# VHH binders against o26223: the designs that were tried, part 195

Target 1, 191 residues: o26223
Amino acid sequence: MKLLWTSQHIKVTVHIDGKVSKMDVLEAIKTRRSIRKYQDREVPEELIDKILDAAMCGPSAVDERPWHFIVVRNREMLEKIPEVHPYGAMVKDAPVAIIVCCDSSLEKIPGFWVQDCSIASQNILLAAHSLGLGAVWTGVYPLEDRVEGIRRLFSIPEHVIPFSVIPLGYPAENPGTRDLFDPDRIHLEKW
Short names: E, the ipSAE of ESMFold2; O, the ipSAE of OpenDDE; V2, 0.75 times the mean of E and O plus 0.25 times the DockQ between their complexes.

## First folded at step 12 (VHH)

Design y2 (framework vhh_8pnl_2; at its last look DockQ between E and O 0.42; V2 from the best seeds 0.00; counts 0 for: unsure alone 62.8 < 65, grease 27.9 > 24.2)
Fold by ESMFold2-Fast, scan of step 12:
Structure y2 (fold): chain B 191 residues (1-191), chain A 120 residues (1-120)
Amino acid sequence: as target 1 above (191 residues)
Amino acid sequence: QGQLVESGGGLVQPGGSLRLSCADAGFTFSRYDMAWYRQAPGKERELVARITTGGSTNYADFVKGRFTISRDNAKSTLYLQMNSLKPEDTAMYYCARDAWESYLDTFDYWGQGTRVTVSA
């Protein structure tokens, strides 16, 4: 087995609701897990605002920032998502879901909105985890049936493309930790 | 090729024990989270136990305290130690690579299964 190299832990101090906390970004990235079971407990609007603020802070191709977000709390609407997203059954049990969308009218160069919306989606997952919530990314784009189903369900205009549906809530499960570092995927200086 | 091969099933009396094994012929076993599922006749498949690459385990409530999942990365083998077996544990047992972190719907890669029958 090859020796694994590691970096030192870096702790960042952050002010949250007037309280000082230490956040280890590497730990947050490594310990985030998809969560599909939620407590029967509402998520405060302030936490959703913090998550969406973090989502909008990602890098964007030529700074086009094409993302738009739909926040869904309505139980009847959440219960209809599995009808157009067959593997999104857990969404109906979540207290809230965020739909990440691309407004194509903001697109400056073709195709890079996919990377932009991927970055926003991952930032939502990391921000949720850092705030004590659980979330899961359920794929929409590029599956045409899901894109059109979500568009119809939420009255999304033709120039806007739904990218992902992310249910979130206080976690009711713990899938544990993973060890994923693979040195065989690292090449020094050349392939 | 990455074919999963289950073994160790059989007929046992209530209260008995069995150890199931799942061998991965591929070289990448250590890179995957692994799970055991089961399916009884006329019922849907259900998760029995999961083990991550980091060694964290999770169990269905109906097997907690009776079953133990473990892995041996050097042998590319997954195990399920089943104690205090009940007639309700009668099922075909499947080894699977666990795609828990998929952001798309994924079908677990399943082996052929090994049959467990608990009866007199």
Scores: ipSAE 0.630, ipTM 0.811, lowest interface PAE 0.9, mean pLDDT 86
Fold by OpenDDE, second read of step 13:
Structure y2 (fold): chain B 191 residues (1-191), chain A 120 residues (1-120)
Amino acid sequence: as target 1 above (191 residues)
Amino acid sequence: QGQLVESGGGLVQPGGSLRLSCADAGFTFSRYDMAWYRQAPGKERELVARITTGGSTNYADFVKGRFTISRDNAKSTLYLQMNSLKPEDTAMYYCARDAWESYLDTFDYWGQGTRVTVSA
């Protein structure tokens, strides 16, 4: 039996046995939208594992892989995140959130961890979408108040830097489709 | 920062029609989702309608087919055709650029608004 979640613009097929129809990578990229409203439905651990696996498959500077992930399901903790993250209001409504962090002690080349964690974060979003989940990237770094807020809340050591908070859940909204291709941003051979 | 300028508001009788316009002169209009909001006296600002860069539209439940949001990218202008207006539609109407895919905020700019009054 297939559970079909039909939105106006995005069709997601979820199997009751936990199997999800896989999207083509281009389709996933083009149709992904930030989702800030979620169903009252738990996200299976298997899906989170797949998402985290995807998160760790991206490139990093000199393959340093400095990323760490905090998976948050505790309702109390999810409800506290908005207190330290003004853009994190939707986190309280999500069944789970992933906090992407950098362990600075793993850096081989300073500064590239931002790119590394960005790649990991984007892979989380794409993987989530391909699995029929909705997610949104809420920026933490480099906003000091948010960084320290999340640090304190989750007892993150000083050498580890919280980068992003990504709530996830089954979508309860449809933001519609976009067309963002801009040929004016493309330069051939030279600027 | 770009300026959104709303126009087209006014006084109309119940059942009347208005067409609101929003000119966006400061940014590449075609690259952003746009929305109409309204705020009645003593009430919170609420979404009326949204239109994406791809032309997808969403409406608040109270619209019930009475309003149509559209955009003209060549003119960098957002429209709201309002038909079958009701007294409860009386509000200040605001145009907004929707930064839906922002990882910091969902809206980056609001206009000054145009007043719509529906009264017999």
Scores: ipSAE 0.364, ipTM 0.686, lowest interface PAE 1.0, mean pLDDT 88
Fold by ESMFold2, look of step 14:
Structure y2 (fold): chain B 191 residues (1-191), chain A 120 residues (1-120)
Amino acid sequence: as target 1 above (191 residues)
Amino acid sequence: QGQLVESGGGLVQPGGSLRLSCADAGFTFSRYDMAWYRQAPGKERELVARITTGGSTNYADFVKGRFTISRDNAKSTLYLQMNSLKPEDTAMYYCARDAWESYLDTFDYWGQGTRVTVSA
């Protein structure tokens, strides 16, 4: 329902996409699974925008925000990723992938970009899950052959370091629930 | 972190049944997702079934309802009940700790395997 109030205030109910996903953050963290099989269904640009907005909300060392993202939808390009990333075979089957990169020219303190890009990568996974998508983090850095292969494939400059490749799409599998809480890992006051 | 020891393999006729067991001496068995894999001579190792710490199970397509994975956390033991066996099921069967959530290669801890031979 759309309502317009002309003189005192405006009450508007707008539905700009047919379904709005709402997921508690703790639920998202506990239920997120790596998804490697995807439906033959496009992921709307709006959802990718929301995911990347979330990726950029993470903290970073001295607020350096060294991250850059390559959004890959071209089928031929997605099909080439397994040639340089041997355990990334599922990427060719994804409707879209996000490559998380570090631009070293934005680095303000040496060496913390790995934590920064890890935070962005995990935020991508959680945001995708909260929106009804499935994703998986496939490691690139620090495996030199993968870094070189991805850089070459996507024409990434030498000062930019590809960190992770994250294929995503609507899930076509359900790995199930887990019970991971381990009280023996918790140490009160000291080891 | 313990050692995985499979047992229960053997020679069986087509249509027969076997139950594989995998004992884990690790005292944290209940905290790991577990899986069965198999490898026929000259072929790559392939997933057969998995079971999570939360009790969810998944099976490879070729299983078609013939196998059942289960676990007994009190005995630190993983099971694979195999029914309606076919010659194509002939392979070494391995239990493993499942690393589904690894962002690198899934390097599972593997047992030594138990041989299953289904003679046509």
Scores: ipSAE 0.609, ipTM 0.791, lowest interface PAE 1.2, mean pLDDT 87
ESMFold2 (binder alone), look of step 14: mean pLDDT 77; pTM 0.782
OpenDDE, look of step 14: ipSAE 0.325; ipTM 0.667

Design y20 (framework vhh_8pnl_2; at its last look DockQ between E and O 0.67; V2 from the best seeds 0.00; counts 0 for: unsure alone 61.6 < 65, grease 28.3 > 24.2)
Fold by ESMFold2, look of step 14:
Structure y20 (fold): chain B 191 residues (1-191), chain A 120 residues (1-120)
Amino acid sequence: as target 1 above (191 residues)
Amino acid sequence: QGQLVESGGGLVQPGGSLRLSCADAGFTFSRYDMAWYRQAPGKERELVARITTGGTTNYADFVKGRFTISRDNAKSTLYLQMNSLKPEDTAMYYCARDAFESYIDSFDYWGQGTRVTVSA
């Protein structure tokens, strides 16, 4: 049986101006920005489910899928995050945050979990953006004090490694466009 | 990593204008988002304005349309045009590469600064 591949624009449904629309995947990648200011507005559970579905669609080393996600909506817990994760100060202002974790008991190939969880984290950012939300990745791993602080705050067991904290919400800022293409980073055939 | 050199500061009366410049000796100036910060005596440094590689600008609320950030990539130079200056604008002004998209604490790469004094 012959399989035919065709080029097509993959679109993701977004809620913009009260209407559902589709965003081209290249548009989503190019226009996503770190968002650290959020409206005082709840994020529906249904959008979080879509974002986490997208997070879990990424490839992983030998399909090990080592990721786990903690969804944090409790205001008191969100306000405590900056106490152990100072770069995450904007988390106190977010309606929700997602903590991306590695369950090391799911590793099949040692050490590739960092790539696996990075892929999941980036997918969260892109999915949130495509749904009309803003998000920012705040680094936890490999900063030892942040890893242990987050683990302690959320009762994360020792075999589970918190990787990133991603606050998200409806954006209250527009950082604008960037022009990042740099031909000097491209090497044909060899360095 | 190049060194940022600010210039164009000075003493100006209230209501006056100054244009700050920041030269980046680095060859890759056009590939970086850039920002101006200021620090008044006894205060923390604060963002004044930033400009992305795509040309988008953002300003602190206190600017109220009085300042304009711009860049000339051919000259590897960042500018801050300051109009309608007030005594509250008195500070040391610094240019920096803007790490807005960093996912960890970043080491800020700063120039030496240029002093702006607004006094009657």
Scores: ipSAE 0.502, ipTM 0.749, lowest interface PAE 1.7, mean pLDDT 87
Fold by ESMFold2-Fast, scan of step 12:
Structure y20 (fold): chain B 191 residues (1-191), chain A 120 residues (1-120)
Amino acid sequence: as target 1 above (191 residues)
Amino acid sequence: QGQLVESGGGLVQPGGSLRLSCADAGFTFSRYDMAWYRQAPGKERELVARITTGGTTNYADFVKGRFTISRDNAKSTLYLQMNSLKPEDTAMYYCARDAFESYIDSFDYWGQGTRVTVSA
């Protein structure tokens, strides 16, 4: 699936495997799965732009929106990520990865940047899924060795904190759906 | 940890079959995706098969067509039916909650495992 911007008003064309389709929000949330196997197929720049637009639309503490994003397409750089992120081995096989970062100079209320960057990361996963792509969140913060490794690898300045690495591409696996609704975790009016 | 208890391993000849079981002593089995992993001496742990809460299954290429993963939520038990066993299937087999959706990869809590030896 791809979305295309046209002139003065948005003209949206949605394709899944060459077919026109749409996914509602609840379906997208419930059917999104982590994808770690990707087709050998380029992800168009316009899809990355749509994903990052969606990432920036999440709620943010005091609307500080501290997120910055590094888009990595260079194969040599993607192959180096597993060296500093041991459980990110799948990143070397992805056509592209997005590194979600916090610019601490934009933080207005201490500590809430973690929630802000989590929201941005999840929006990337949902947007990718809605566009026919697969992605996986690989955690960086708060693991100090991964934070420092990613910082050095991508020349990230001291006031910016790498939060997550999200490889994405056209999916080459289908892990299926989950049934996670647990009514025992719902309390009416009091604990 | 010991929450998950594997059983059913043993010694079999090539071409033989075994059925592994994993009993979850907890009360929330039906709410988790489950997986079987294996580890041969001197090798890393590797994923064998996974099954979602909805019953969708995924298999490693080296067992596809020979092994079948299944679950019984009423009994809180995970199974692995192993057919056409090969010497290279010799390993300690572990069940685990499948952390496929984890944004931090850690599978630190395993059962004690059940040993499968395939030899003539």
Scores: ipSAE 0.582, ipTM 0.793, lowest interface PAE 1.0, mean pLDDT 86
Fold by OpenDDE, second read of step 13:
Structure y20 (fold): chain B 191 residues (1-191), chain A 120 residues (1-120)
Amino acid sequence: as target 1 above (191 residues)
Amino acid sequence: QGQLVESGGGLVQPGGSLRLSCADAGFTFSRYDMAWYRQAPGKERELVARITTGGTTNYADFVKGRFTISRDNAKSTLYLQMNSLKPEDTAMYYCARDAFESYIDSFDYWGQGTRVTVSA
């Protein structure tokens, strides 16, 4: 096991074979943070495949699985995303981004696609984190300007709705840990 | 929108100390990362220190151990203990809430600031 340290003192545990040790699910959930700064380092395709595999493993309404994924590595395209996505400034600095979309023609029950794509997006974040990558969810839907901006930029058909843009990369920041448990949000038996 | 109110600024001599406070009355204070920023005349606003909900602290390079950020969730108050103050620390100091985990926009809420002047 080899420990890699970044200039930001981010500890990444890597196996000798170059594989990042996987986190258990609770650890991944508890320690995940939005990462908006990335190393100048490419993300292997194998990791992206694992992330996308995870993205497709979540539940969906009637198991309709309406999600599609655009994997963007082209620098020119990555640099254009911030032009149509005001909260996407960090995308230009990422080696790769995943755009999560819904094909509305795959919906059997209307409206649940937002939940479906949210589940997929969150799984992307968790999987990325567990693999030693940093990512951030940048919301596209339901902001019309962002939806149409991303649509035009990537020539997305009208029946397909861009939902989120998720840049990924090896992290170049450490936001630290959070404590977010709030017992006041827990209600027993009734509100 | 909750109001952040900074206090504790003033005039001090080089080498002196100040303790800044930020009262947060608008939101559940404990649920947000908090930060101190400063802006000197003619300069851009810069991060001084950050503290997460989990208590993780980060400091700007110029702090060099001179400042300590802390929080009292029971009092909904953020603190900045500043020791060994230098003339270059002269600035308006602002308290901010940091919505670091927002997927829509980064909402930074700022107070009105408290002025710190370090002069012989």
Scores: ipSAE 0.379, ipTM 0.703, lowest interface PAE 0.9, mean pLDDT 88
ESMFold2 (binder alone), look of step 14: mean pLDDT 77; pTM 0.785
OpenDDE, look of step 14: ipSAE 0.332; ipTM 0.670

Design y21 (framework vhh_8pnl_2)
Fold by ESMFold2-Fast, scan of step 12:
Structure y21 (fold): chain B 191 residues (1-191), chain A 120 residues (1-120)
Amino acid sequence: as target 1 above (191 residues)
Amino acid sequence: QGQLVESGGGLVQPGGSLRLSCADAGFTFSRYDMAWYRQAPGKERELVARITTGGNTNYADFVKGRFTISRDNAKSTLYLQMNSLKPEDTAMYYCARDAFESYIDSFDYWGQGTRVTVSA
């Protein structure tokens, strides 16, 4: 199973006018895949800044925006994440990871911070993809062992809840695209 | 729904080889990312290898260069070629429909497993 040059050319196709364009939002949503293999190549700080800017642009309950982010580039710290997150083995091979957290002191309405941090996590994945990077959301909350392990590892205070760990880098794999549209899940006017 | 049925396990000496198979009865095999997991006595299940619907593969560090995962969509069958086997590879091996896009490491269906024993 090799990625043929044809597949790469499809991703760099000319539009109806023969002009090569950047990925639009619908294309980004439909072609984003979880990426767990990364090139041995650093991600510039300016791209991380753009990703985090996009993460903070999502909607939140009562506009509470409770998210905080920890950017981890230290190799020793990245290598310790799998000790507290057994299915986060790929994190040790990533050049950088973002930990999405909820600051409970910013919470205006109980419980909606989960949706808020989910939105931020998805925006990180989409923004990374649009910038030519690959990423994967590895779940932390509500698994108590992972929450406590990540909290201890990164000195996160008790009023802050680690929600997800998202390693990212330049992709070293291409899982291809999926066709997931299922009209049987759409109901008009009633169930 | 289809049942996952693993086969190909057995007793081998260190350095030996085995090929595991996982048959999925049904018409949805080609739509699933697939994985092999293993579980040694007294331990939790651990990921060995993954293969996506697009054919991309991922391996645990402890099997890289020794194991090869592959799929045959026409036969609805998943394979794991195991070379240079070590005593540490002794475990029950399970195939699963893998949630490659999962934001939590969760899985759809598990087979009954096939036992691999590596001993001198």
Scores: ipSAE 0.440, ipTM 0.762, lowest interface PAE 1.1, mean pLDDT 84

Design y22 (framework vhh_8pnl_2; at its last look DockQ between E and O 0.46; V2 from the best seeds 0.00; counts 0 for: unsure alone 60.3 < 65, grease 30.7 > 24.2, SAP .757 > .668)
Fold by OpenDDE, look of step 14:
Structure y22 (fold): chain B 191 residues (1-191), chain A 120 residues (1-120)
Amino acid sequence: as target 1 above (191 residues)
Amino acid sequence: QGQLVESGGGLVQPGGSLRLSCADAGFTFSRYDMAWYRQAPGKERELVARITTGGYTNYADFVKGRFTISRDNAKSTLYLQMNSLKPEDTAMYYCARDAFESYIDSFDYWGQGTRVTVSA
């Protein structure tokens, strides 16, 4: 068993066989943070596959599964993303990014694709975190300038809508955890 | 949401120091990431420093070790120690709850800011 260290001394347990120890789902949810700084280290394809598998496991409206994923490793393309995505500055520093898209032709019921792609995006974040990676959701939709920017950059057809850009890498920061439980947001039986 | 109140700004000479404070009247200061922003005349507002609930700090490139952000959760107060101040640091400084987990550029500004002027 090997320990992976981040610049913030985050310990990730890796099995001898190269498998990364996973967090349980509640731990992953509670401890996940957006990560915008990454180590100069490549992300194995196996981990990306696991993340994408997780991305496709969420529910969707009438099981329409409208999502597509663009995996970007090309350094030049990663460096271009910030030019069309002002909130995507960290993407240029990531070894890989996933662009979550909706194929509108796959929609069975109009409008629910936002929920579908949101679920997929969140699953990417959780899966990445559980695997010892850092990621951040950078919103593209519904900002038209970002949508069109990403569309042009990656030659995305008109019927496909870029939804989010999610850079991933081994984390080089540790924001810590948050206590977000708020009982005032819980209503019993009625408001 | 509690009101943020900045203080500590003023006129200083180049090379001088200031310590900014931000008091959060809210009851949940410790549960939020916090940040300092500044806006110079005719310029866009920019991030100066952030500090997470976990105490992780991040600084803008122009800070170059001159500023230190810190927080006192017991006092619900955010600080920015500014040393080696330069004329280009002249700006209105704002305390904000930092949307570290935002998937878009979003910050909660509800303070009026404190003015920092660096001039000979």
Scores: ipSAE 0.445, ipTM 0.761, lowest interface PAE 0.9, mean pLDDT 89
Fold by ESMFold2-Fast, scan of step 12:
Structure y22 (fold): chain B 191 residues (1-191), chain A 120 residues (1-120)
Amino acid sequence: as target 1 above (191 residues)
Amino acid sequence: QGQLVESGGGLVQPGGSLRLSCADAGFTFSRYDMAWYRQAPGKERELVARITTGGYTNYADFVKGRFTISRDNAKSTLYLQMNSLKPEDTAMYYCARDAFESYIDSFDYWGQGTRVTVSA
């Protein structure tokens, strides 16, 4: 089974690798890629503010909005992240990283904070892409050794859970696009 | 290991060429990004080349201009054309389903490998 129609012509403005282009929201979702190589350029504070605003606009269970964010620009702190996150080597080369956290004191219904923080993490990736930046989600929760390592490194209190570490910067690589549509995963009316 | 089977390795002189193949004996090859890695004795594996489901390719700097990655979805086969081979290209070559978009760095799995030896 193949769905026959799609339209991909509406665009929004994006700065990619110093170039100005336009893409619509659907195209932005489809063209976002993980970026692990960054230009030696600082990211303006105003762009970080826009990204964090977008991160907080996602839905959350019973509107609990349990997310908190740590913005890390200090190069020595960025260089220490790979010591507690084995696959976070690219973080030391990024101009900035965002640590997405859950404040458990804001949780209204048990367990849904994971979905809440996943939504916030994805919004950071999409917002960065829309602003001409590249980013990658590096997993922390539920790996207990990474959770505790990040907690100690950034003095995170016991009631706050580090969820993801997202380095970002101006991209220095282009991994290209993917074709992922699988009609066999779509069931009409019944399984 | 798994369903990936590499072939096409061998002994070749410096400046020679080889074409490696990787057959996916499972189903859904066309749904995966694919990659070639290599590993010299006593070293960790290193990325050689990637190809996405959309056909976009990326190469390590040390093979750019010499190696070409390609895929044939109808045959569920991944290829690596290796030209202008050098002694430092000597390694076991592995194909893998590429987990580049994973938020936990890992690979789906890799095959048994095929040996490439470049010597005079």
Scores: ipSAE 0.617, ipTM 0.781, lowest interface PAE 1.2, mean pLDDT 86
Fold by ESMFold2, look of step 14:
Structure y22 (fold): chain B 191 residues (1-191), chain A 120 residues (1-120)
Amino acid sequence: as target 1 above (191 residues)
Amino acid sequence: QGQLVESGGGLVQPGGSLRLSCADAGFTFSRYDMAWYRQAPGKERELVARITTGGYTNYADFVKGRFTISRDNAKSTLYLQMNSLKPEDTAMYYCARDAFESYIDSFDYWGQGTRVTVSA
């Protein structure tokens, strides 16, 4: 007998401008796509606050919470990011970007900050999607030229490490859903 | 991994049709979003069509409904049906594994290409 994977769907509910917005958590995870084209429409500060609240809800090694976030709305600064992050070209077209950083002075367990910041970054993507926004994670760390460039551009001190740049906005594209479940990756009881 | 091998190109009259195929000899074809790109001499490669592992399709604006991308995972084969061909469709056509969800640079895995020539 072959057991089929079953998933339980838990919906998350948030308030947006006085209206309850619903998206099932598993639906959000499965339908989130990288979005690199954005409408010419500002993202309200309220939505950014909700996204960052979600980012900070993630677990971290020994609850160290090493993350800091830089919210970038200034057009001139957004337009400079591709000069130091060549594969972040879409950032210049985004209404806002979030830079996820690690403050190494908060690190309590060496080397786990990467997992910590990855958790925060993924939560940003999911929260944005659940609020009707599109986002993309553009990698900075561990690519040293990108780390140095972003640090210099945003005056980030040497003990703080920029991890990712996440542009976001109302989406102007639909890349479509994917079918990624692979039973060969599942091992019961042992490898 | 596998090799991508395009076929089905050739010389065709304006208004004609061609069906391009791309065989993936690897064991992982079904795991990839796939795309067709084209490159005319002196121009950059450009996206023609994209199909996700879930079957969702996107087309470049110049296609205007003339082309259809499809895939057969059982045969590890990607297709591009091209109808109403125009001289400006003359190019080398490449199939590729699409890395749209990469969060760093990616170098797509490309085939050798198949030439399509549309001339009277």
Scores: ipSAE 0.521, ipTM 0.756, lowest interface PAE 1.6, mean pLDDT 87
OpenDDE, second read of step 13: ipSAE 0.397; ipTM 0.742
ESMFold2 (binder alone), look of step 14: mean pLDDT 76; pTM 0.779

